# VH-VL binders against q8wyp3r787to878, part 14

Target 1, 92 residues: q8wyp3r787to878
Amino acid sequence: FQNYLRVAFQEVNSGCTGKTLLVRPYITTEDVCQICAEKFKVGDPEEYSLFLFVDETWQQLAEDTYPQKIKAELHSRPQPHIFHFVYKRIKN

## First folded at step 4 (VH-VL)

Design r45 (framework fv_romlusevimab)
Fold by ESMFold2-Fast, scan of step 4:
Structure r45 (fold): chain C 92 residues (1-92), chain A 123 residues (1-123), chain B 108 residues (1-108)
Amino acid sequence: as target 1 above (92 residues)
Amino acid sequence: QVQLVQSGSELKKPGASVKVSCKASGYTFTRYAMNWVRQAPGQGLEWMGWINTNTGNPTYAQGFTGRFVFSLDTSVSTASLQISSLKAEDTAVYYCARDTWYYEGRYYGMDVWGQGTTVTVSS
Amino acid sequence: SYVLTQPPSVSVAPGKTARITCGGNNIGSKSVHWYQQKPGQAPVLVIYYDSDRPSGIPERFSGSNSGNTATLTISGVEAGDEADYYCQVWDSSSYHYVFGGGTKLTVL
């Protein structure tokens, strides 16, 4: 049971950076977005969301989902796929 | 149309071998693992294991090692289950079921199932 | 080995609400999926990830999962809902899927 969540930050006209967040097991996507807004110093957090990027597909995570639970499920699958949690603007 | 079609029913003698096939269509076969699930007459569902369709590596649940072999033929999008040295207690319906991945940030579980193959072992 | 416990049967009158429980140690920390199986047919996924519905499953079907109990709730029960229902989790510590024993829902 790993309490770390790796989140990439993607900003318009800037490169991709990433941070490893120490989070509780049942932290919600809404809570993760609040932490990301603070740690990445985002001034307009309402324009951002947490996305899951897996197999060239972008999935916006609903506020009431649990990223650590999602991570554990993806990790323990019989065919692990490369995936990334990305905090980015909803609209480009 | 995403579907899994299994081979027909089998009637076997104790000590024989049987091979159940599961042909996939309507999706990219190698992107989803395949589960095998057994259901003995009048009993519940029992997970036997899965096979990674990309690598061909199987994982067996406790109780399904040795006589049970999962295999693939990716050229025809088919997963197979072979049972050797059949015993009466192997009498069951055997299902293949697709293991899915996240969609819209949600985990699907076993979203597509084959129709089942009845294997009867009797003298 | 991780074990899921379901009541063997539940009876409900048409139009009423049926609740089928799935007990497991700290099951609230796992994702619960629910399957419907009618006689002679393959199982059908009716709830995934505790509470989400696949396309085509009516909103009468809902799920919840907290603490040691997950629950499948079927409101406005119809005769066609009569079936066996199985809960399932992925147990990451044992690297195995686990099914509950199944619950026969009878609509009388």
Scores: ipSAE 0.147, ipTM 0.739, lowest interface PAE 2.8, mean pLDDT 88

Design r46 (framework fv_romlusevimab)
Fold by ESMFold2-Fast, scan of step 4:
Structure r46 (fold): chain C 92 residues (1-92), chain A 121 residues (1-121), chain B 108 residues (1-108)
Amino acid sequence: as target 1 above (92 residues)
Amino acid sequence: QVQLVQSGSELKKPGASVKVSCKASGYTFTSYAMNWVRQAPGQGLEWMGWINTNTGNPTYAQGFTGRFVFSLDTSVSTASLQISSLKAEDTAVYYCARDSWYGTYYGMDVWGQGTTVTVSS
Amino acid sequence: SYVLTQPPSVSVAPGKTARITCGGNNIGSKSVHWYQQKPGQAPVLVIYYDSDRPSGIPERFSGSNSGNTATLTISGVEAGDEADYYCQVWDSSSYHYVFGGGTKLTVL
């Protein structure tokens, strides 16, 4: 329902920055990764992916999933946890 | 080891009440919502609702208000389902199921073994 | 109320690929979870968020979801895969989980 997506960028031992992306409702994880590579100026984009971070648990999102749909699901839960979309290296 | 263990089978007469319990172990009970799911003989899975294990607030699916009550005893990590004024159509296997997996919401990742409730006269 | 439609049964030969569909109006806008239930046993989550596998679920289980149809695909089917399979979504508009009617997979 929201047309924005907050994504954090995590570099190994460099800390974390975040950006708010204005995106279409059915944007795919692959599309989000392409936008993130450009906005965070990543030189090796195939080593990165979009992850969902909830309660110190990391879940890699498949490229054909829809982050806005996942966001809506998590917001509707009766015991919501704080969650973040994080663009980071697949292998640390 | 994360597990849900339910109470044993029940045979009841119409008009009686029954209480099914679901004891959690191996995780922080109050961090995960608990679902209740019914399966009538030879039928599919039917969601009854869930309960917030931190606040104790239940949410019931449209057909499960009135006679059905979800409750908690957090001191023993147990969720319970009470059915009052039992009817023949309440005959089913009742499952409890945890709503999240290791702090994330992926659906129902851990299930109790089920409790058979039979209502007959 | 939101409704998910599954075929009541699907038959497949050992080693072949089984496809179990889950139809729902605009289901591609929802996240689909899949459960396997063997006789006398509790359901087991085999796919979550359309296509992700829980730890311990073989890679031959995969899922997809777009438009009005979600699909559970089981490649290299084994006798031990014989079970009832249920799709499920969270319908945020009604604040309800919805299950499909279930599909009995028979390995012949």
Scores: ipSAE 0.046, ipTM 0.674, lowest interface PAE 4.5, mean pLDDT 86

Design r47 (framework fv_romlusevimab)
Fold by ESMFold2-Fast, scan of step 4:
Structure r47 (fold): chain C 92 residues (1-92), chain A 121 residues (1-121), chain B 108 residues (1-108)
Amino acid sequence: as target 1 above (92 residues)
Amino acid sequence: QVQLVQSGSELKKPGASVKVSCKASGYTFTSYAMNWVRQAPGQGLEWMGWINTNTGNPTYAQGFTGRFVFSLDTSVSTASLQISSLKAEDTAVYYCARDLWYSGYYGMDVWGQGTTVTVSS
Amino acid sequence: SYVLTQPPSVSVAPGKTARITCGGNNIGSKSVHWYQQKPGQAPVLVIYYDSDRPSGIPERFSGSNSGNTATLTISGVEAGDEADYYCQVWDSSSYHYVFGGGTKLTVL
């Protein structure tokens, strides 16, 4: 069954927006980035990546990781944390 | 420097109790859950459970309920494991291990040196 | 109960590549961590989240995870890599960490 992934979009000059994506559990970070490029209408997708923001720390997700798997693990932690998936430029 | 330092080895008789301590330093103690892992002589690693260091709520793996108690003393950044009514089968090295927080992923990134508990005689 | 299966031993010549497998039903849907344990020492995390390396772990250690098998690969094996290696996953459905039985790596 398909699940939802909330992704924030961070732009230097246009503020922050967010979208809820309908994705499958096996979807890769690369696939999510392609969906984000289309939905946020990004013209230079090679300059962007998906990041995990948790505890004031930014982590760039490798293209072969699984965001829904990461999300499930964070939700099932013994100490639940507030986290965000953010699609943003690799630099800046 | 992030460290977990455990108490020294224990030699106990069957029926006695033992308390193993694990003192954390170099990080915010209450931000990471603490795992307990056992290794019997010549055997593999066996997860016993964990304790939420913010709430004090423990979770025990099947087989580690009843005689095993996880506790905290947040004022000195210490987690403890107490084993009551010791049996010969409890002879093992007991490890505490910090739950991995790097990027929010699971796993155990920092381990104590281990405490050997021997139950004999 | 979720179970992880590892071969009990793997032998490799110095400089060659060692591959240690970790079998589990649909393990590719889980995140796999790998630990190295030398005799008399505490385990050391060498790979987390399938393929990421902690600071201080050499690039010759790598991991993969798909389908029903996760693999720890050690290229250019050195004598100092001789140890027991354990895979581990978090099984969210049972709320348990699960360890594999361990693999003893012997360098010839």
Scores: ipSAE 0.015, ipTM 0.687, lowest interface PAE 6.3, mean pLDDT 86

Design s01 (framework fv_falbikitug)
Fold by ESMFold2-Fast, scan of step 4:
Structure s01 (fold): chain C 92 residues (1-92), chain A 120 residues (1-120), chain B 113 residues (1-113)
Amino acid sequence: as target 1 above (92 residues)
Amino acid sequence: QVQLQESGGGLVKPGGSLRLSCAASGFTFSSYAMHWVRQAPGKGLEWVGQIRSKAYGGTTYYAESVKGRFTISRDDSKNTLYLQMNSLKTEDTAVYYCTRYGYSWAFDIWGQGTMVTVSS
Amino acid sequence: DIVMTQTPLSSPVTLGQPASISCRSSQSLVHSDGNTYLNWLQQRPGQPPRLLIYKISNRFSGVPDRFSGSGAGTDFTLKISRVEAEDVGVYYCMQATQYPPYTFGQGTKLEIK
């Protein structure tokens, strides 16, 4: 079973780019970070993490969480939420 | 590594003032609501107050027990949270913790705490 | 304000035995967004609180699977399947559904007998 995950890439003082990943429901945040490091060609992946940006608030996702589960939870709420998954530097 | 570290605690006389600081590192401090929670010796946890992020207006909220006496502020350029305590009472004696509300929509990261003793 | 009530207040347990802590709220903790913001914290002697479980049943990073949470509405339970020596401490439930204020239970002290 497969699904899609849109991930934005944010760099310091530069434009944002994004990619749509074909992922499985059991994919972990750690797995997504590995894919992002490869696809966004970062040279220092240890300095990056996956963040959830929801309702103008940033949340760093722990490596053992499931982004597709988080996405499903947000979509199931009674009122729509504006949210994005963002791969960016931990410090900045 | 995500960390919070409190400082500024000490002994103060009733009616006195004290300012606590909480230094944050390892996360985008400016994007999170921050809270102060206290614990009197041998007692349970009591929420003191919060300050929202700048994006949510930087608004502050306080427990009734401290309203008008305590003020929460933040300096996002220094990644530091503050608690200004005025008109201190003996019942304010406690370990004061700063904590972040964010990652899991819960108080996920806590500092080590700083002891405030209000005594003559 | 929502009042959180824990039972028991003290729980002496034998190593390897299960432990169970109950938490009741004075009103429903279901938020208008459909989530229930009931969390459990652990505090070991001399240490700060540590998040164990968020939104009823989700284990926080690094929390062993012997800890589990359950419940709905106003009644919630924290279970430890096999108590270990390192589990000694005070356990708090808390609510983040209606604020201000955020409120905590009075705490349950887990001790090895």
Scores: ipSAE 0.000, ipTM 0.586, lowest interface PAE 14.3, mean pLDDT 84

Design s02 (framework fv_falbikitug)
Fold by ESMFold2-Fast, scan of step 4:
Structure s02 (fold): chain C 92 residues (1-92), chain A 120 residues (1-120), chain B 113 residues (1-113)
Amino acid sequence: as target 1 above (92 residues)
Amino acid sequence: QVQLQESGGGLVKPGGSLRLSCAASGFTFSSYAMHWVRQAPGKGLEWVGQIRSKAYGGTTYYAESVKGRFTISRDDSKNTLYLQMNSLKTEDTAVYYCTRYGTSWAFDIWGQGTMVTVSS
Amino acid sequence: DIVMTQTPLSSPVTLGQPASISCRSSQSLVHSDGNTYLNWLQQRPGQPPRLLIYKISNRFSGVPDRFSGSGAGTDFTLKISRVEAEDVGVYYCMQATQYPPYTFGQGTKLEIK
């Protein structure tokens, strides 16, 4: 009943790292950000958010969104898109 | 507080044009797909069209009844959704609602609606 | 397109009694992700629609527990356990499984009498 979510960590002047998170199907973006803060050991989690990059566009995900549902919607499109989730500073 | 407010409705003659606006507040507008839904007087709900977020390519989709005549756009910097209506017909007479496609994969927030009347 | 059909179209109910509304889809509403995107909306007189239930049976925030949804596949039901005066209005089922287009039932008018 658990699913996995791959999240890249973008830090200023650092190489991009990533982690695969074991998450519930209805986990919120707020919950994912909390897990990321702990796993990536950020000292100022209030300055970070989860972003979705799709092809040539990107957006900050609202706290009450569901990343696994977003992922499923992207997979259900008639033509697949290249996308990834990034945990990064809001101002960067 | 999460809110949507439509404006721009009014009386227009058949063949005319009208542009509706929907002002969003209290949420991250740019993260959501936005929709227009209309309701003719005394009738049920009819989906008009949608615009996805820019992360989803900003693509637009329309009901067959309005294809080629209506255009949906958004300005994320102003938290505003638009519906440009051209070649209006009497059967386009309705209250037009803007609505957010929320995290529940449902139309969770609705505006008050704006009335568009197409008649001579 | 998926066609949504509601019964009854009009439901007079006495205050405090239960009410039940049926919704049938022309095709299964099970999405490829395993979820069923059958939602219920309430529209009180002179008001915009309001989300009541999403994905068959989940109450939206602020919706009283006297509202419940059930069903699977193509047959769905909205129940109100004890109708109150504020429940007067039109109820719509809708599907968000196959789009575009999103489609709505024709509506059920609930009135006290």
Scores: ipSAE 0.000, ipTM 0.596, lowest interface PAE 14.8, mean pLDDT 84

Design s03 (framework fv_falbikitug)
Fold by ESMFold2-Fast, scan of step 4:
Structure s03 (fold): chain C 92 residues (1-92), chain A 120 residues (1-120), chain B 113 residues (1-113)
Amino acid sequence: as target 1 above (92 residues)
Amino acid sequence: QVQLQESGGGLVKPGGSLRLSCAASGFTFSNYAMHWVRQAPGKGLEWVGQIRSKAYGGTTYYAESVKGRFTISRDDSKNTLYLQMNSLKTEDTAVYYCTRYGYSWAFDIWGQGTMVTVSS
Amino acid sequence: DIVMTQTPLSSPVTLGQPASISCRSSQSLVYSDGNTYLNWLQQRPGQPPRLLIYKISNRFSGVPDRFSGSGAGTDFTLKISRVEAEDVGVYYCMQATQYPPYTFGQGTKLEIK
């Protein structure tokens, strides 16, 4: 079992950058968003959310979900899919 | 926009061979597991086999009825899925569909199908 | 292998009336993640199958809201609230919980009488 989460940061005034976050299994999406706001130096965190990008589809993750559990579930699904966690503006 | 198109079907004698192709367009083919499903005339759907994306090893799985006779492969540079059918039996007579396994965990996009008739 | 059984196999309906199709699996379709991978497909005459509903009750893109799915465990239902002429065809349930193989029901033919 791995205790890290790779998150990409997408911003209109720059390219995509990424960071690997060392997180606990029980960390919430809200907690990850707070860490991302600090790590990516975001001044308006209320305008951002954590998204799951999989199969060319965007899914906004609810604040009370658990990204590490989502990651584990996606890896264990009957048909594994390539996915990315992306921290980005809700309105682009 | 998102499309799958099969080709290569036809009439073949028992014991013969045939190769089917499925051309994909409108999506990133290399990211998806692809499947073959067949339907005998007047009958229901039967899963034939699958091939995973290269990122997940490109592994293949087959229905017991076709193991050892059919081989699935893909060419991501050409966005094409293949089904090589050997030692064909009359029971293999069917319309063969290629289909994509999407994030919905369902066969979400289907081709028009190509008819394979195995008859003496 | 999981066996999928549909009833009825043929359903003659009058336009505008409701239709209901049942699907039973020989084993529970609940996957270890808590999700149930029971899907419904529609096949119009001479056409390829089309995805209608995935994971019991979720309508796929472009599917009219007159189609609904329900059920749990081993017993599932597809309902059409008001049948239209374009709904003629064969309906299949399928499971994606245990593979290989993926398995389908025998199909239910919906006909206008």
Scores: ipSAE 0.006, ipTM 0.679, lowest interface PAE 9.4, mean pLDDT 87

Design s04 (framework fv_falbikitug)
Fold by ESMFold2-Fast, scan of step 4:
Structure s04 (fold): chain C 92 residues (1-92), chain A 120 residues (1-120), chain B 113 residues (1-113)
Amino acid sequence: as target 1 above (92 residues)
Amino acid sequence: QVQLQESGGGLVKPGGSLRLSCAASGFTFSSYAMHWVRQAPGKGLEWVGQIRSKAYGGTTYYAESVKGRFTISRDDSKNTLYLQMNSLKTEDTAVYYCTRWGYSWAFDIWGQGTMVTVSS
Amino acid sequence: DIVMTQTPLSSPVTLGQPASISCRSSQSLVHSDGNTYLNWLQQRPGQPPRLLIYKISNRFSGVPDRFSGSGAGTDFTLKISRVEAEDVGVYYCMQATQYPPYTFGQGTKLEIK
């Protein structure tokens, strides 16, 4: 199956853009980062990672995690959680 | 430049009231949960309470020691956090810090603090 | 409430020597999401607290490599490999796994001897 993943791209001192990615259910965070580097045209992808902004705080996602599975788990909680996936610099 | 700046501290008598403000700049204030943490002179840190963003319902939570006496509020249009302190006790004497619930479930940015002294 | 206990409460160290601070929690700090929300703060004299380390071992932006965190479950350690003069201050561990309340250790005062 194919699912959509909304990912924001955050740059220092400016607004962010966003893209909706068509991804498979078992796509890894590493794979999402590779797609984001291509689509947001970053020249230094090693400086970026995929973060989860959830419950008003940032969490860096490990490369071997599954963003669609994380998304599904957050949607399934008894109380809805507002969350965003953000591709951004690690040191920022 | 991300900054938090507290104000409104001072000397009050037991049973009195005081309102603290925390001015935020350099980030999208409305997106973050904000917290108050206090420190009595020469003592450690004590969490006072939090307020969530409006997207998360704007709900408030308090330490048991201040519940019913302190109220946290925010004005996102002014990028300002407030702490209304009522029925003050001498044990409320402390430097009050505002802090952002920012990075990876941590208090990543802190204000410089404002001193509240409760004495007769 | 989770109680956080630090040892020692005071640590005199010689410049350039290592320092180690321990933190123990009354309950496991492993969250249901698999993360452990144990953080370390530094407070220099007359300054507000500053985030040093989040989730056990991750250095916050601008924190020198001489600071490292380790541990799991209920036992955690902050190490400074070579103490510098600017490292003087009080160090706090805190937990964010179970709230409210967020809770802090009593603090460890690092002094140059």
Scores: ipSAE 0.006, ipTM 0.649, lowest interface PAE 11.3, mean pLDDT 85

Design s05 (framework fv_falbikitug)
Fold by ESMFold2-Fast, scan of step 4:
Structure s05 (fold): chain C 92 residues (1-92), chain A 120 residues (1-120), chain B 113 residues (1-113)
Amino acid sequence: as target 1 above (92 residues)
Amino acid sequence: QVQLQESGGGLVKPGGSLRLSCAASGFTFSGYAMHWVRQAPGKGLEWVGQIRSKAYGGTTYYAESVKGRFTISRDDSKNTLYLQMNSLKTEDTAVYYCTRYGHSWAFDIWGQGTMVTVSS
Amino acid sequence: DIVMTQTPLSSPVTLGQPASISCRSSQSLVHSDGNTYLNWLQQRPGQPPRLLIYKISNRFSGVPDRFSGSGAGTDFTLKISRVEAEDVGVYYCMQATQYPPWTFGQGTKLEIK
């Protein structure tokens, strides 16, 4: 009944940090972004989104997607893939 | 502004060596796999090689045609990608492009290219 | 290696008319994650390649909606609904499903009549 989601925070003016979130299986990307804005103390949350970084590529996750389902799908792939959920600015 | 700028191209004799540089700006260079792609005059695109980010071990991969002769490296502190080309052949004559392996497994940002001419 | 084959190699088209380019792969481009990593690049004369479409049908930033991509498995199409003068150039399909190597089609030259 416990599901964990590791999210890295990429900040332009400071070092990269990360937090492990205890989340429900069907938490949405929008909900994760709200939690991240609070936990990372972001003053302009509208400028940030949750990204999936996998195989050196960035994919912005749509607000109505489910990060835990995405995580489960990546874990079920035939070959292991190193991936990270990253909360970061949409623009450079 | 996301940009890539190649330099170091020129004329070289068969058997010679040349080092290309690619300067990146406007994005977190260290987070991306970077590629070299070349194009012989009037011909199509040919993948040359990839270097992965340090988070993925900095591993390099090469096209069969350049294995053992070309080496890709990167200096994340300088936001610069390199291609060391040794034992150059006439068949290596091409415009060499630096490109970022970014959005959705696509080469999303390209440099202007630098011309390498191998002739006697 | 996956071989990418484009037809036609040269496409003369009248301004304002549609153009269509086909791309076939020697193997299915469906990745184990369910996505198909078929991308299209545009190269205008004297310019570097530019990402046009990724994952079959998604337009990259700044790409006008007159460009559309479609297809599945091994057969893919790039369409331009109304060709403009600035569309002149060479179009390449490429695959990112099985690597290394990343492979490209031989290119289709779009010319204005």
Scores: ipSAE 0.000, ipTM 0.638, lowest interface PAE 12.3, mean pLDDT 86

Design s06 (framework fv_falbikitug)
Fold by ESMFold2-Fast, scan of step 4:
Structure s06 (fold): chain C 92 residues (1-92), chain A 120 residues (1-120), chain B 113 residues (1-113)
Amino acid sequence: as target 1 above (92 residues)
Amino acid sequence: QVQLQESGGGLVKPGGSLRLSCAASGFTFSSYAMHWVRQAPGKGLEWVGQIRSKAYGGTTYYAESVKGRFTISRDDSKNTLYLQMNSLKTEDTAVYYCTRYGYTWAFDIWGQGTMVTVSS
Amino acid sequence: DIVMTQTPLSSPVTLGQPASISCRSSQSLVHSDGNTYLNWLQQRPGQPPRLLIYKISNRFSGVPDRFSGSGAGTDFTLKISRVEAEDVGVYYCMQATQYPPYTFGQGTKLEIK
């Protein structure tokens, strides 16, 4: 079973860019960051990470987390949440 | 625990063929570009070739010294990387390593290597 | 192809003393994105290579602070502040700025005297 993951790319001067990734359920944040670095043509990938933007707050995701599991957990909560996965610089 | 394990090395005569395998575990193999790097006995490292992830087209690239003779492939369902070596020459004698190319733009994980000896 | 040249090729060092290895490239390693893709690998006797440093000066996970990298353009240095017995082996610089091919230096053998 395969799912998709929508990831926004945030750069100071580039505007809104996003990609829909075809990913397996157990893909790690580390693996997603590698795909994003290649697809968004990032030259300094060590300065970037995958963030979860939820309820107007930013949460940096640890490399060994599973974005699809996080997505499923947020959808399963009794309180609805609006959230986005964003690949962006650690220093904002 | 991230691991790469090569197998398939051995003794082969010039003009012969050999297929190497690299079994990956502990990471999402399908998301990474994979490379083969070799090292002749007592010598330095030489890049052999790469295969990109499917997210970036799954394309292959080769060092000029092996182009037309070696073929890199992958089976993401089995977490396995392959190197098919044809028309082997004595100068192909080396330990062959598979390695992962991460978003650090560096070869961050290496296998233990498998020895290929091309000799009469 | 970019040619990578290391000096010295052999470095005998006393335990606890510093060691320094130089790496020079035949052309600038500055990529069009402004980054410099120079990496250092360590190979202990009978073991596979291990990533030490990427992009000139960034230590890879698990690499002790006694290892440091510096440099710019075409001239780079790997320093070990206090050599330990486990540091014996061959050190390689490599470039990932212009590929294919990826190219490596000849290697510097670090030995305890």
Scores: ipSAE 0.000, ipTM 0.603, lowest interface PAE 14.5, mean pLDDT 84

Design s07 (framework fv_falbikitug)
Fold by ESMFold2-Fast, scan of step 4:
Structure s07 (fold): chain C 92 residues (1-92), chain A 120 residues (1-120), chain B 113 residues (1-113)
Amino acid sequence: as target 1 above (92 residues)
Amino acid sequence: QVQLQESGGGLVKPGGSLRLSCAASGFTFSSYAMHWVRQAPGKGLEWVGQIRSKVYGGTTYYAESVKGRFTISRDDSKNTLYLQMNSLKTEDTAVYYCTRYGYSWAFDIWGQGTMVTVSS
Amino acid sequence: DIVMTQTPLSSPVTLGQPASISCRSSQSLVHSDGNTYLNWLQQRPGQPPRLLIYKISNRFSGVPDRFSGSGAGTDFTLKISRVEAEDVGVYYCMQATQYPPYTFGQGTKLEIK
């Protein structure tokens, strides 16, 4: 099966845009970052990573994590909070 | 097909200047950071410098061996990368390659190179 | 600067036999973003370098599956399972974790005996 992953792109002085990515089951954060670099036309992919933004908190996702599993886990909580996956610069 | 083609190499005397060009085709040049890498005859690869895309400020970075003497620039309207080389030394003798850094986080596309010989 | 050291410097190999090249970095290549930017390049005689493998183990488009990369931290390996005549050339590891500068190993020359 195929799943969809919504990812926001945060660029300095450009605001936030977002895309819905068609991803395979068990896609890694590393693979998602590669797709984001291509789709958002990033010339400096080494300066970017995938972050989870939830409850006013930023968490950088390690390359060997699974964003779809993280998404499913967050959705399964009894009191699910609004969360976003954001592809952005590691340093402000 | 995606391609990079260097030009402008030649023979120059120590203390002289030379400007290299790199023509890009087959991809959206303006979206990529571009690099110059050189290779002295029979030796290994040495990174020369980088210029980021304009959306990321067009910032430049240089190897210490060329800092203050070489300048990298780009003209996105012409899909062209430049290397201005001043105060050339015999140790600058090398084949100069332009290369693209992008989506694979690696130097994925390379030009054929242009030979710069600094000799009296 | 991160120093990249390759062994061996030259590797004579019989056609159809495996070849292995090691690369060691003076510091960990794990970037603050969690990625390890260790790449392998191939340079055939008279040709420009060609990307083989990026981020340790990912084959670039068009690279045959007889090429594989492995490793972590400071110790990395490029392996060719069955060497073919077209594989003759110099192989370089490089790091893109800490820049400037980007740095390369000194190269390993693969030759057919």
Scores: ipSAE 0.000, ipTM 0.583, lowest interface PAE 16.9, mean pLDDT 84

